# VHH binders against FERM domain-containing protein 4A (FRMD4A), part 7

Target 1, 303 residues: FERM domain-containing protein 4A (FRMD4A), of Homo sapiens (Human) (q9p2q2r20to322)
Amino acid sequence: RRCQVHLLDDRKLELLVQPKLLAKELLDLVASHFNLKEKEYFGIAFTDETGHLNWLQLDRRVLEHDFPKKSGPVVLYFCVRFYIESISYLKDNATIELFFLNAKSCIYKELIDVDSEVVFELASYILQEAKGDFSSNEVVRSDLKKLPALPTQALKEHPSLAYCEDRVIEHYKKLNGQTRGQAIVNYMSIVESLPTYGVHYYAVKDKQGIPWWLGLSYKGIFQYDYHDKVKPRKIFQWRQLENLYFREKKFSVEVHDPRRASVTRRTFGHSGIAVHTWYACPALIKSIWAMAISQHQFYLDRK

## First folded at step 6 (VHH; framework vhh_7uia_1)

Design q54 (from q0 with S50Y)
Fold by ESMFold2-Fast, scan of step 6:
Order: sequence, then C-alpha cells, then structure tokens
Structure q54 (fold): chain B 303 residues (1-303), chain A 127 residues (1-127)
Amino acid sequence: as target 1 above (303 residues)
Amino acid sequence: QLQLVETGGGLVKPGGSLRLSCVVSGFTFSSYAMAWVRQAPGKELEWVSYISGSGGSTYYEDSVKGRFTISTDNAKNTLYLQMSSLKPEDTAVYYCAKSEYDITYKVGGKTYYMDVWGQGTQVTVSS
C-alpha cells in the first residue's frame, strides 16, 4: 500500500509498504535519510478517522493501525515524540537539527501556545539561522513571505502585517554576528521554556461530562481547563503516581493524596490514595494509554 | 449480584503451605484484573498479589516474592494463591478482589484500586 511519510525538512518519502513491514523498520528507514543515530526521541504519527493524532506502535506492522478509510495514500508524519528539558543533552548535530525543525513546525502550526511578541523574537532566530545577519528591511519582508515563521494567530492579533514585520526586524537587528548554531540554541532555549512545550494533549471528559485537556509528557500527567492549555489545574508527576488504569472508555490515575488519610476497601493498602478518571471514545483512550506508558518508560530510561 | 467466594484458609505451622481459591460469578472472569489483599490484626489492608485479566502480567509484594504464586483458571472462573514457606507474619484475613479495570500499569504502586471484594478467608500461621 502507498504511504507518504512527511519529513521535518518539508520532504516527502513515497513508499510502497508491504503488509509485513513493522513500524520500527519504517522508523529505521526514515532515520537513515537524516543519518540519525538518536532515534529514541522520534516517532511516526498519523491522524485517525476521528481527526486525533496517533502514533505507530514500533512492534506492530505499519498496516495494522487504524488509518482513515480513504482510497489515497496513507499519510504519516516523522516527528519528535519524546521531548527533553534541553537540546544540550543531545549528542549529535542531526538530532539537534531535527528538534529545531520540529519546534519550528509546532510553533507555525499553533500546536504550542505562545505569546505573539515571543513569536516575533523566534522569527528573528529563524531568519538568523536561515539567512545570517540582517541586511535590509526589504529583504526581511521578502523572506518572511517565503518562510513559515509567523503563525496566522499572531498576524491576526496586531494592526497590520507591517507591524509584525517591523517587530521581527527589531529583534533580528540585535542578532548580528550570531552563528547558525547559536541561533538554533537561542531559539530552542525560548521554546523549551514555554509551558506547553513537549506536552501531548488529548480532549477528555470527567464523569459529569465536563470537557478537559489531558496532557502527557516525560514529566507526568496534567489536567487543563478546556480553554487554557497553559496552566494545569492538576499535576501528576511520575514519582507521585502509583498506578494507571485502562478500561475501554475510561483512563484513570492513582496518586498518593495525604488529604485522604482514611483506609477503606476501595483504597486497599495505605491511606491517602486518590483515583482520578477521564472518559473518551475507545480509540482515544487506547491512544492515551499507549502514550502514557511510552512517556513513563522514556522517563525511567533517562533517570 | 457479583460474588467472590474465598476458600482454603486455616491453621498451618511455620514453613507450611496453603492454597487459597476464589470462585467468581456474575462477570466475565478474563476481562478484569484480580488481586489478593490481606489484613493482619490491628493493621491496614495490604495488597499481596495482582494478575491482569489476560493473566499475562503479575505483581507481588516484596515480602511474599518467591514464596507465593498467583494464577487463574479461566475455564473454572477461579483465582488461586499458592502460599509456601509461611511465616507468623503472614497471619491475616485474605481477600479476593476485582478491579473495574482490565489493565493496570504499575508506576510506583504499593496499592491497587478494587471495586468488588470477597468476604475473606482466615489464614493463621502458628505453632
């Protein structure tokens, strides 16, 4: 079956995937195009029938995943799945380059919530990395039309495109003399500090039917107001979690809560255990379950 | 309507063996995680062992590892706990418990959330 793998550098790989091909073999093939050794941070994603982002399970066959029922090629995305505190922990230039490309894509596609003034500063580093030192206002305005540096929301929040371009120019002029590598490091330092960086969001409901975002990362599990992905309402760090529970339409976490000091049959063992439950369709709960376990295993591998 | 019935408890000397059985009814046995939980006199509930609905994953409390074995017989709707090298510290009421979940992934876990419990069976280890 025909598959298109979208790469982080805007290239597409057109592949004829055989029924027996394992997802790990496809990941290896894609990684070879970047001479990428540090594959553990990356995955291959796809959008399911309901529009939710899913990830290939490395030990399963590529074609055994629930792709949308369309006659065209299967669309897959090579991108970062496992985020870390800083690119300074990465060893290879290829890995650093791919984290930078992934971050640029996430900012541009508005997958990361970011203040528009920060967007203008980030755009200046994109220019410094791609073009070197500032030369003229005219060249910058031309380059910004060709580069995916300014997301639509940032453009809509200000009086004019010219205003946005002028803000980028002000930041860009300050970067004179920075190397390509310094621009990448400075860009990533800002992006890594953003509260939504590295969090995978899933739309869920509580038992009353109230909508929430459930966030999964190497740091733990987070619950957010449906209209605020930035500041979590509840934080469940991996070290504070006892167990995760799966049932077809619900996902639960068990956490130690000192406020619940009474021992009951429902909290067998030690006092102070609390269970938090979220609901979604079976396909989404399976995605949450797989991601949560993968994030915890990644956390353990790095501790 | 859901029932868990424990049997096999009794008085045994230190170093002895017992096999506890829990017969379940009213639910699909292989679809739910099961556990053995105990409570010694004057102490809190303590989980002993856990088995996933498929039987593919098991967990044991550190004090019973190597001495106790949890198993299921899906055809008989029965959960077992084979206990060997019993110690006075193993004296407790042993409860069979069912989770409302079919899979548990252990993070730091010392406890398990269970929604249905049996009435318990007394195990006494003394000379």
Scores: ipSAE 0.490, ipTM 0.807, lowest interface PAE 0.7, mean pLDDT 86

Design q55 (from q0 with S50W)
Fold by ESMFold2-Fast, scan of step 6:
Structure q55 (fold): chain B 303 residues (1-303), chain A 127 residues (1-127)
Amino acid sequence: as target 1 above (303 residues)
Amino acid sequence: QLQLVETGGGLVKPGGSLRLSCVVSGFTFSSYAMAWVRQAPGKELEWVSWISGSGGSTYYEDSVKGRFTISTDNAKNTLYLQMSSLKPEDTAVYYCAKSEYDITYKVGGKTYYMDVWGQGTQVTVSS
């Protein structure tokens, strides 16, 4: 079947996927186009029928995933799935460049919440990386129309587009003489410090029907107020978790809690446990389950 | 009706082998994580081994790792524990158990939330 894999550099790979092709083999094929050695940070994503982002499971066949019923090719996206504290831990320039392209995309698509002033500084590093030193206000305004540097929300928070462009120009003028690599490092340093960086968010409800965000990352599982993705209300680090539980419409985590010691037949072990449960539609719970396991496996591989 | 029936226990000499079986009914076997749990004389229930519903993931207590193998036979609706190089310290009543949840994924620690069914099967390792 025809598949289009969208790459982080805006290119598309047109592929005829055979029924037996495993997702890991497709990832290997995409990685070869970048001479990418550190492919463990990347995945291939798709949007399901409900509009939620899902990821190919590497040990499954590509065509065994629940794609939307649409005519034409299956649309897939190559992007970062597993985030780390800093690109300074990456070995290859290809990996660093792809993390930078991924971060730019996430900021532009408003998948990461950022103060507009920080957005303007980030946009200046995008210009420095892409175009080199500041030359004129006219060139900057032209380039900002061609580069996806300013997200819609940042533009809405200020009096005019010209105001936003002027703020970017002020930051950009300060970067004179920085190399492309320095601009990437400085951009990533800011983005990596953001609280929402590297967190996959899922809309869930608790037993009382109250909406929450459930966040999954290399650091663990986090519960956020529905109106605040920045400050978690509950933190479950991987080292504190005993088990994860799946049912069709619910996802649960079991944490070690010494205060709730239990040696009953329903709980086995030498210390107490507490179980926290969230509810969502079956498709979303399935996505949460797959992501949680993948994040934990990534955590273990880097321990 | 959910039922788990353990068999295969008995007296065995140190260094010997024994296979425990747990026949299950009343649920889709391959959809639920299952475990073997044991209780030695004068001790609390302790975890031995765990297997995912798909059979793709298994976990073992450090004291039995390399000596015991947990497996399933979906056609026979049966959970097995193949025990080799048995030691006197393996003497215990062995229980099979299912998770209250459909699928369980082990992250860390030795705690599992599950029901224990029946009386178990006695394993005695002595010369």
Scores: ipSAE 0.419, ipTM 0.796, lowest interface PAE 0.8, mean pLDDT 85

Design q56 (from q0 with S50R)
Fold by ESMFold2-Fast, scan of step 6:
Structure q56 (fold): chain B 303 residues (1-303), chain A 127 residues (1-127)
Amino acid sequence: as target 1 above (303 residues)
Amino acid sequence: QLQLVETGGGLVKPGGSLRLSCVVSGFTFSSYAMAWVRQAPGKELEWVSRISGSGGSTYYEDSVKGRFTISTDNAKNTLYLQMSSLKPEDTAVYYCAKSEYDITYKVGGKTYYMDVWGQGTQVTVSS
């Protein structure tokens, strides 16, 4: 089957994927295009029939995943799946480059929530990385039309496009003399500090049907109010979790809680446990399950 | 109605072997995680072993590793615990239990939640 893998550098690979090809092998193929050694941070994603982001499971065949029933090629995205506190922990310049390209894409697609003033500063680093030192206002305005540097929401929050461009120019002028590598490091230091950076969000409901965001990262599992992705309402660090549970339409976590020693249901091992449960359609629960396990395994690999 | 019936317990000498069986009814066996849990006289419940609904993943308490084997026979809707090299400290009532969840993933893995329990079968290891 025809597949199109979108790469982080705006290239796309047109492939005829055979039924037996494993997702791990596809990831290896894509990584070879970047001479990428540190593959453990990356995955291949696709949008399912409901519009939710899903990830290929590396030990499964590519074509065993639930792709949308489109007449065209299967659209896949090579991107960062496993985030870390800082790119300073990365060993390879190719890995750092791809984290930068991934972050740039996430900001532009509004997958990471960020204040518009911060967006303007980030856009100046994108220009410094791509074009070097500031030369003229006219050149910047032309470049901003060609580069995916300013997300639509940031543009809508201000009086005019010219206002946004002027703010970017003010930041850009201050960067004179920075190398491409310095611009990337400075961009990433800002993005890494954002509360939503590195968190995979899933729209879920509790047993009463109240909507919540469930966040998954290498640090654990987080529950957010549906209108606030920034500050978690509940935090379940991996160290606090005993088990994860899966059933068709629900995902549950078991956490140590000494205040729940008097639970009615029989438990064994440790007496102070609590179970927290969220509901979603089967496809989304499968996605949450796969991501939660992958994030925990990534967490263990980094110890 | 969901029902779990344990059999195979009895009196055995140290170093001996026993095979416990748990016959289940009222649900699709292969879809649920199953466990053996024991309770020694005057002590709290202690899990012994767990098997995933697919049968592909097994877990054992450190004190029974290498001596006990958990298995399933889906055609007979039966969970087994093969017990070898039995010790006096293995003396307990052994319970068959199931989780309401299809799959369990161990994070810390010190506790398990089980929602359906059998009546238990007594295992006594003594001369």
Scores: ipSAE 0.449, ipTM 0.804, lowest interface PAE 0.8, mean pLDDT 85

Design q57 (from q0 with A35S)
Fold by ESMFold2-Fast, scan of step 6:
Structure q57 (fold): chain B 303 residues (1-303), chain A 127 residues (1-127)
Amino acid sequence: as target 1 above (303 residues)
Amino acid sequence: QLQLVETGGGLVKPGGSLRLSCVVSGFTFSSYAMSWVRQAPGKELEWVSSISGSGGSTYYEDSVKGRFTISTDNAKNTLYLQMSSLKPEDTAVYYCAKSEYDITYKVGGKTYYMDVWGQGTQVTVSS
C-alpha cells in the first residue's frame, strides 16, 4: 500500500509498503536518509479515525495499525517521540539537528504554547542559524516571509506585522558573532525550559465525567486541569508508581505510599486501595497505554 | 466467601509441560478479569497472564508468549494456565487472582491491585 512519510526537513518519502514490513524496518529506512544513528528518540506517527495522534509499534507490521479509512496514501510523520532534559546529552550532530527541526515545527504549528515575546527571541535564533549575522532590516523582513518562524497567534496579539518584525530584528542584532551551533543550543535551551515541552497530552475524564488532560513523558504521568496544560495538579513520577492497569475504557495507576499496608492483596473484599483512574474511548485508552509503557521503558534505558 | 484454590504445580524437567488449575468459588467469571501472577525465590512478584471476564481476550507477559495459554471453563468455575517449553526461569510459586483490570504493567511492582488471591502452587523446573 502507498504510504507518504513526512520528514522533519519538509521532504516526504513516497513508499509502497509491503504487508510484512515491520514498523522498526520503516524507522530504519527513514533514519538512513539522515545518516541517523541515535534513532531511539524518534518514532513514526499517524492520525487515527478520531483525529488523535498515534504511534507505530516497532515490533508490529506497519499495515497492522488502525489507519483512517480514507482513499489515497497512508500519511505518516517522522518526529521526536522521546524527549530529554537537554540536547547536551545527545552524541550525534544529526540527532541535534533533528531535535532542532522538530522543536521549530512544534512551535510554528502551535503544538507548544509560547508567549509572543519568547517567540520573537526564538525567531532571531532561527535567523542566526539559517542566515548568520544580521545584515539589514530589509533582508530580515524578506527572510521572515520565507521561514516558518512566526506562528499565527503571535502575529494576532500585536498591532502589525511590522511591529513583530521589529521585535525580531531587535533580538537578532544582539546575536552577532554566534555560530550556527550556538544558535541551535540557545534556541533549544529556551524551548526545553517551556513547561509543555516533551509532554504527550490526552483528553480524559474522571469517574464523574469531569474532563482532564493526562500528560505522559519520560518524567512520569501528570494530571492537568482541562483549561491549564502548564501547571499539573497531580504528579506521578515513575519511581513513585507500583503498576499501571488497563481495561477497555479505563487506565489506572497505582502509587507508592509507604504508609499504606498491602494486607488487602491476600484478603477478601474491597479495601480502598490507592489507585487513580481515568476514562476515555477504547482507541484513546490503547494509545495512552502504549505511550505510558514506551515512556517508562525509555526512562529505564536512561537510568 | 470468595476463595481461589490453585493446584497442578510440581517438579518438571526443562522443555516439559504442566497445567495449573484454579478453582473459584463465591463469584462469577463474567464480571472480573482473572490473572496468573508468580514469585520466584528471592524475587518480586511478576504478572504472567490475564483473561477477560467474558473469556474472549487474553494477555501475556512477553517472556511467556507462545509458551503459556490461559483459559477458563465456566461450567467448572475453573481458571487454567497451560505451560509448555518450561525453563528453569519459570520456577516460582504461581498465584491466581481476581482483578477489575485486564492487563497489569509492572513499574515498581511491590504491590498489586488484586482483590482476591489464592494460596499459590509451586512450580519447579530442573533436571
Scores: ipSAE 0.551, ipTM 0.838, lowest interface PAE 0.4, mean pLDDT 86

Design q58 (from q0 with A35H)
Fold by ESMFold2-Fast, scan of step 6:
Structure q58 (fold): chain B 303 residues (1-303), chain A 127 residues (1-127)
Amino acid sequence: as target 1 above (303 residues)
Amino acid sequence: QLQLVETGGGLVKPGGSLRLSCVVSGFTFSSYAMHWVRQAPGKELEWVSSISGSGGSTYYEDSVKGRFTISTDNAKNTLYLQMSSLKPEDTAVYYCAKSEYDITYKVGGKTYYMDVWGQGTQVTVSS
């Protein structure tokens, strides 16, 4: 079957995928195009029939995943799946480059929540990395039309495009003399400090039908108000969790709760327990389950 | 009428083997995670082993790994615990339990939630 893998550098790989091809082998093929050795941070994603982002399971065959029932090639995306606190822990320039490209894409597609003023500063580093030192206001305005540097929401929050461009120019003028590598490091330092960086968000409901965001990362599991992805209402760090539970339409986490310090035949352990449960369609619960386990395994590998 | 009935307990010498059985009724057996838990005289309840409702994943308490094997027979609606190399410390009442959850993934793994328990079967390991 025809598959199209979108790469982080705007290239696409056109492939005829055979039924026996494993997702790990496809990841290896994509990684070879970047001379990428540190593959453990990356995955291959696809959008399912409901519009939700899913990830290929590396030990499964590519074509055994639930792709949308539409004609044409299967569309896949090579991107960062496992985030770390700083690119300073990365060994290869190829890995650093891909984290930078991934971060730019996430900011531009509004997958990471960021203040508009921070967006303008980030855009200045994109210009410094791509074009070098500031030359003129006219060149910057031209470049900003061609580079995916300013997300639509940032543009809508201000009086004019000219205002946004002027803010970027102000930041850009301050970067004179920075190398491409320095611009990347400075960009990533800002992005890595953002509270939504590295969190995979899933729309869920509680038992009363109230909508929430469930966030999954190497740090643990987080519950957010549906209108605020920045400040979690509940935090479940991996070290605080005992078990994760799966059922067709629900996902649950088990933690110690000293307020419920009761050991019974219905619940047991050396202290009280609390179970927190979220609901979604079966396809989404399967995605949450796979991501939660993968994030915990990544956490253990880095411990 | 949800029922779990344990059998197979008894007196066995150290180093011996026993197979516990739990016959279940009143629910779709393959849709629930199943568990074995035990309680030694004067001790707290201790989780022993779990199997996912899909049958693909099994989990064991560290002290029984390599000695105990959990399994299911969906056609007979029966959960098993094959116990080998039994020690005096394994002396306990063994309970079969179900969870409302199909699959359990161990993170810290010190506690487990379960909502239905059987009547228990006594296992005594002594000379």
Scores: ipSAE 0.441, ipTM 0.796, lowest interface PAE 0.9, mean pLDDT 86

Design q59 (from q0 with Y59W)
Fold by ESMFold2-Fast, scan of step 6:
Structure q59 (fold): chain B 303 residues (1-303), chain A 127 residues (1-127)
Amino acid sequence: as target 1 above (303 residues)
Amino acid sequence: QLQLVETGGGLVKPGGSLRLSCVVSGFTFSSYAMAWVRQAPGKELEWVSSISGSGGSTWYEDSVKGRFTISTDNAKNTLYLQMSSLKPEDTAVYYCAKSEYDITYKVGGKTYYMDVWGQGTQVTVSS
């Protein structure tokens, strides 16, 4: 079957995928295009029938996944799945390059919320990385039209495009003498500090039908108010969690909570156990389950 | 009143086999996922296996995969655990439980969240 794999450098791989091809073999093929050795941070994603982002399971065949029932090629995305505290922990320049490309894409496509003033500073590092030292205002304005540096929302929040360009120029002039590598490190230092960086968000509901965001990362599981993805209302670090539970339309976590005196069901083992449950359609709960387990396994591998 | 009655435990040598049975009464068990949970002497509870209410899906703890098989007989309202290649580490009291969850993933602990469970049956693997 025809598949299109979108790469982080904006290229597409057109492939004829055979029934026996494993997802890990496809990942290896994509990784070879970047001379990438540290593959453990990356995955191949697709949108399922319900419109939710899913990830290929590496030990399964590519074509055994629940792709949308539509004609045409299967669309796949090569991107970062497992985020870390800092790129300083990465060993290879190829890995660092791909994390940088992934971060730029996420900021530009507005998948990560960021203040406009921070966007202007980030754009200056993109220019320093791509073009070196500031030369003239005219060159910067030309380059900003060609580079994925300024997201549409940031442009709309300010009086003019010229205002935004001038803010970027002010930041850019301060970077004179920085190497390409220093620009990448400084860019990543800023994006890594953003509260929403590295968190996979899923829209869920509680037992009363109140909407929430459930966030999954290497740090654990987080519950956010539906209108505030920045500050979690509940934090479940991996070391605080006892078990995760799956049922078709619900996902639950069992956590140590010394403040809780009573439990509504029989629980054996530790006192002070609390269970938190979220509801969604079956496809979304399946996605949450797979991501939660994968994030925990990644956490253990790095411990 | 809801009741689960486990039978089939006993003393076996390493490499031996046992079949545990759980007869349920007071509810239609095919409407609920069912589980086997065990507790070894001085240890916390450990989830072993689950089967969906329809019987179409089964899940196993990694240490028992390939050795244990969970099944149901809806006509007899009975849950089974076929155990083969038994090891000393399998020595425990085995409990049959009604579970609202299809799959349990262990993060840090051994506790299991249950609505109802039975009195248990002792399995001892020793030469």
Scores: ipSAE 0.462, ipTM 0.803, lowest interface PAE 0.8, mean pLDDT 85

Design q60 (from q0 with Y59R)
Fold by ESMFold2-Fast, scan of step 6:
Structure q60 (fold): chain B 303 residues (1-303), chain A 127 residues (1-127)
Amino acid sequence: as target 1 above (303 residues)
Amino acid sequence: QLQLVETGGGLVKPGGSLRLSCVVSGFTFSSYAMAWVRQAPGKELEWVSSISGSGGSTRYEDSVKGRFTISTDNAKNTLYLQMSSLKPEDTAVYYCAKSEYDITYKVGGKTYYMDVWGQGTQVTVSS
């Protein structure tokens, strides 16, 4: 079957995927195009029939995933799945390049929420990386029309496009003499400091039907107010979690809570456990389950 | 009253086999996931295996994969754990348990949330 794999550098790989091809083999094929050795940070994603982002399971066949029933090729996205505190922990330039391209894409697609003034500073590093030192205002305005540097929300929050361009120019002029590598490091330093960086968000409900965001990352599991993705209401670090539980329409976490009152249900081991449960459609719960396990395994590999 | 009664434990030599049985009463067997959980003397509880309420999905702790088989007989309202190639490390009290969840993933794994527990059956593997 025809598949299109969108790469982080604007390229698309058009492939005829055979029924027996494993997702791990497809990831290896994509990685070879970048001479990428540190594959453990990356995955291949697709949008399911409900519009939610899903990830290929490496041990499964590519074509055994639940793709939308639309005509045409299966659309897949090569991107970062496992985030780290800093690109300074990465060993290869290819990995650093791909983290930078991924971060630019996430900012532009508004998957990471950023204050517009920070967006303008980030756009200046994109220009420094792509074009080198500032030359003229006219060249910058031309380049900003071609580069995906300014997300729509940032443009809406200000009086004019010219105002936004002028702010980028002010930041860009200050970067004179920075190398391409320095621009990438400085860009990533800002993006890595953002509260929503590296968190996979899922819309869930509690037992009462109240909507929440559930966030999954290498740091653990987080519960957010539906109107605030920045400050978590509850934090479940991996070291605090005992078990994760799956049922078709619900996902639960078990944490050690020494202050919890005696439970009426029989439990063994540590006293004072608490179970927190969230609800969603079966497809979304399966996605949450797969991501939570993958994030925990990534966390263990980094110890 | 909900009851779980485990039998089949005993003393066995390394490389031997045992079949544990758990007879349940007071609930609809096929509606709930069932599990075997064990505890060695002075050690933490360890989840061993689970089976879904439909009986179609099974899961095992890595240390017992290929050696243990979990199964149910809905007509007899009984959960089984067939243990082969037993090792001294398998020495523990084995508990039958009911869970409202289909799959459990171990993180710290020091506690187990189960609605109902049995009394346990001792398995000792030694020469």
Scores: ipSAE 0.516, ipTM 0.836, lowest interface PAE 0.5, mean pLDDT 86

Design q61 (from q0 with S52Y)
Fold by ESMFold2-Fast, scan of step 6:
Structure q61 (fold): chain B 303 residues (1-303), chain A 127 residues (1-127)
Amino acid sequence: as target 1 above (303 residues)
Amino acid sequence: QLQLVETGGGLVKPGGSLRLSCVVSGFTFSSYAMAWVRQAPGKELEWVSSIYGSGGSTYYEDSVKGRFTISTDNAKNTLYLQMSSLKPEDTAVYYCAKSEYDITYKVGGKTYYMDVWGQGTQVTVSS
C-alpha cells in the first residue's frame, strides 16, 4: 500500500509498504535518511478515523494499524515521541538537529502553548540559525514571510504584523556573532523550559463528567484543568505508581499509599486504595494506554 | 451473572496446610487481576495475595510470603490459595476478589484494585 512519510525537514518519502513490513523497519528506513543513530527518541505518527494522533507500535506491522478508510496514500509523520530534559544529553548532531526541527514545527503549528513575547525571541534564533547576523529590517520582514517562525495566534494578539516584526528585530539585533549551533542551543533551552514541552495531552472526563486534560511524559502522568495545560492539578510520577488499569472506556492509575500499600479493597465505602479513573471513547483510551506504557518503558530504559 | 464462589476452608492445627479454591462464573480470568483477601474477627480487611490473569505475576503480603502460593487453572476457571505452615494469626474469613479491569500493567506492582468479591470461606487455625 502507498504511504507518504512526512519528514521533519519538510521532505516526503513516497513508499510502497508491503504487508509484512514492521514499524521498526520503517523507522530504521526513515532514520537512515538523516544518518540518525539515536532512534529511541523518535516515532512515526498518524491520525486515526476519529481525528486523534496515534503512534505506530514498533514490534507490529505498519499495515496492522487502524488507518482511516480514505482513498489515496496513508499519511505518516516522523517526529519526536520521547522528550528529555535537555538536548545536552544527546550524543549526535543529527539528533540535536532533528529535535530543533521538531520544536520549530510544534511551536509553529501551535502544539506547544507559548507567550507571544517568547515567540518573538524564538523567531530571532530561527533567523540567526538560518541567515546569520542581522543585516536590515527589510531583509528580516522578507525572511519572516518565507520561514515558519510566527504562529497565527501570536500575530492575532498584537496590533499589527509590523509590531510583531519589530519585536523580532529587537531580539535579533542582540544575537550578533552567534554561530548556527549556539542559536540552536539557545532556542532549545527556551523551548525545553516551557511547561507544556514534551507532554502528550488527551481530553478525558472524570466520573462526574467533568472535562480534564491527561498528560503523559517520561516523568509520569499528570491531570490538568481543562482550561489550563500549564500547571497540573495532580502529579503521578512513575515511582509513585503501582499499576495502570485498562477497560474499554476507562483508564485508571493506582498510586502508592504509604499507609496501606499492600491492601486491596472494594470501590464502595472507605476502600483505602488510591485509584484515579478517567473516561473517554474506546479509541482514545487505547491511545492513552499505548502511550502510557511506552512512556514508562522509555523512563525505565533511561533510569 | 458475575459470581465468585470460595471453598476449602476449615479447622486446621498450627503448622498444617489447607488449599482454598475460588470458582469464577460469568467471565474468564485470563486478563484480570485476581486476589485473596482475608478478614479476622473484629479486624479490617487484609490483602493476602494477587495474581494477574493466566499464571502471570504473583504478589504476597509479607506475613504470608514463603508459606502461601497463589495459582490459577484456566481450564477450570478456578483460583487457588495453597496455605502451608499455618499460624493462629491466619484465622480469618478468606475472600476471592477480582478487578473489573480487562488489562493490568505493572509499574511498581505491589497491590491490585478489586471491584468484585465472593461470599468468603472460614479458615480456623487452632490446637
Scores: ipSAE 0.501, ipTM 0.818, lowest interface PAE 0.6, mean pLDDT 85

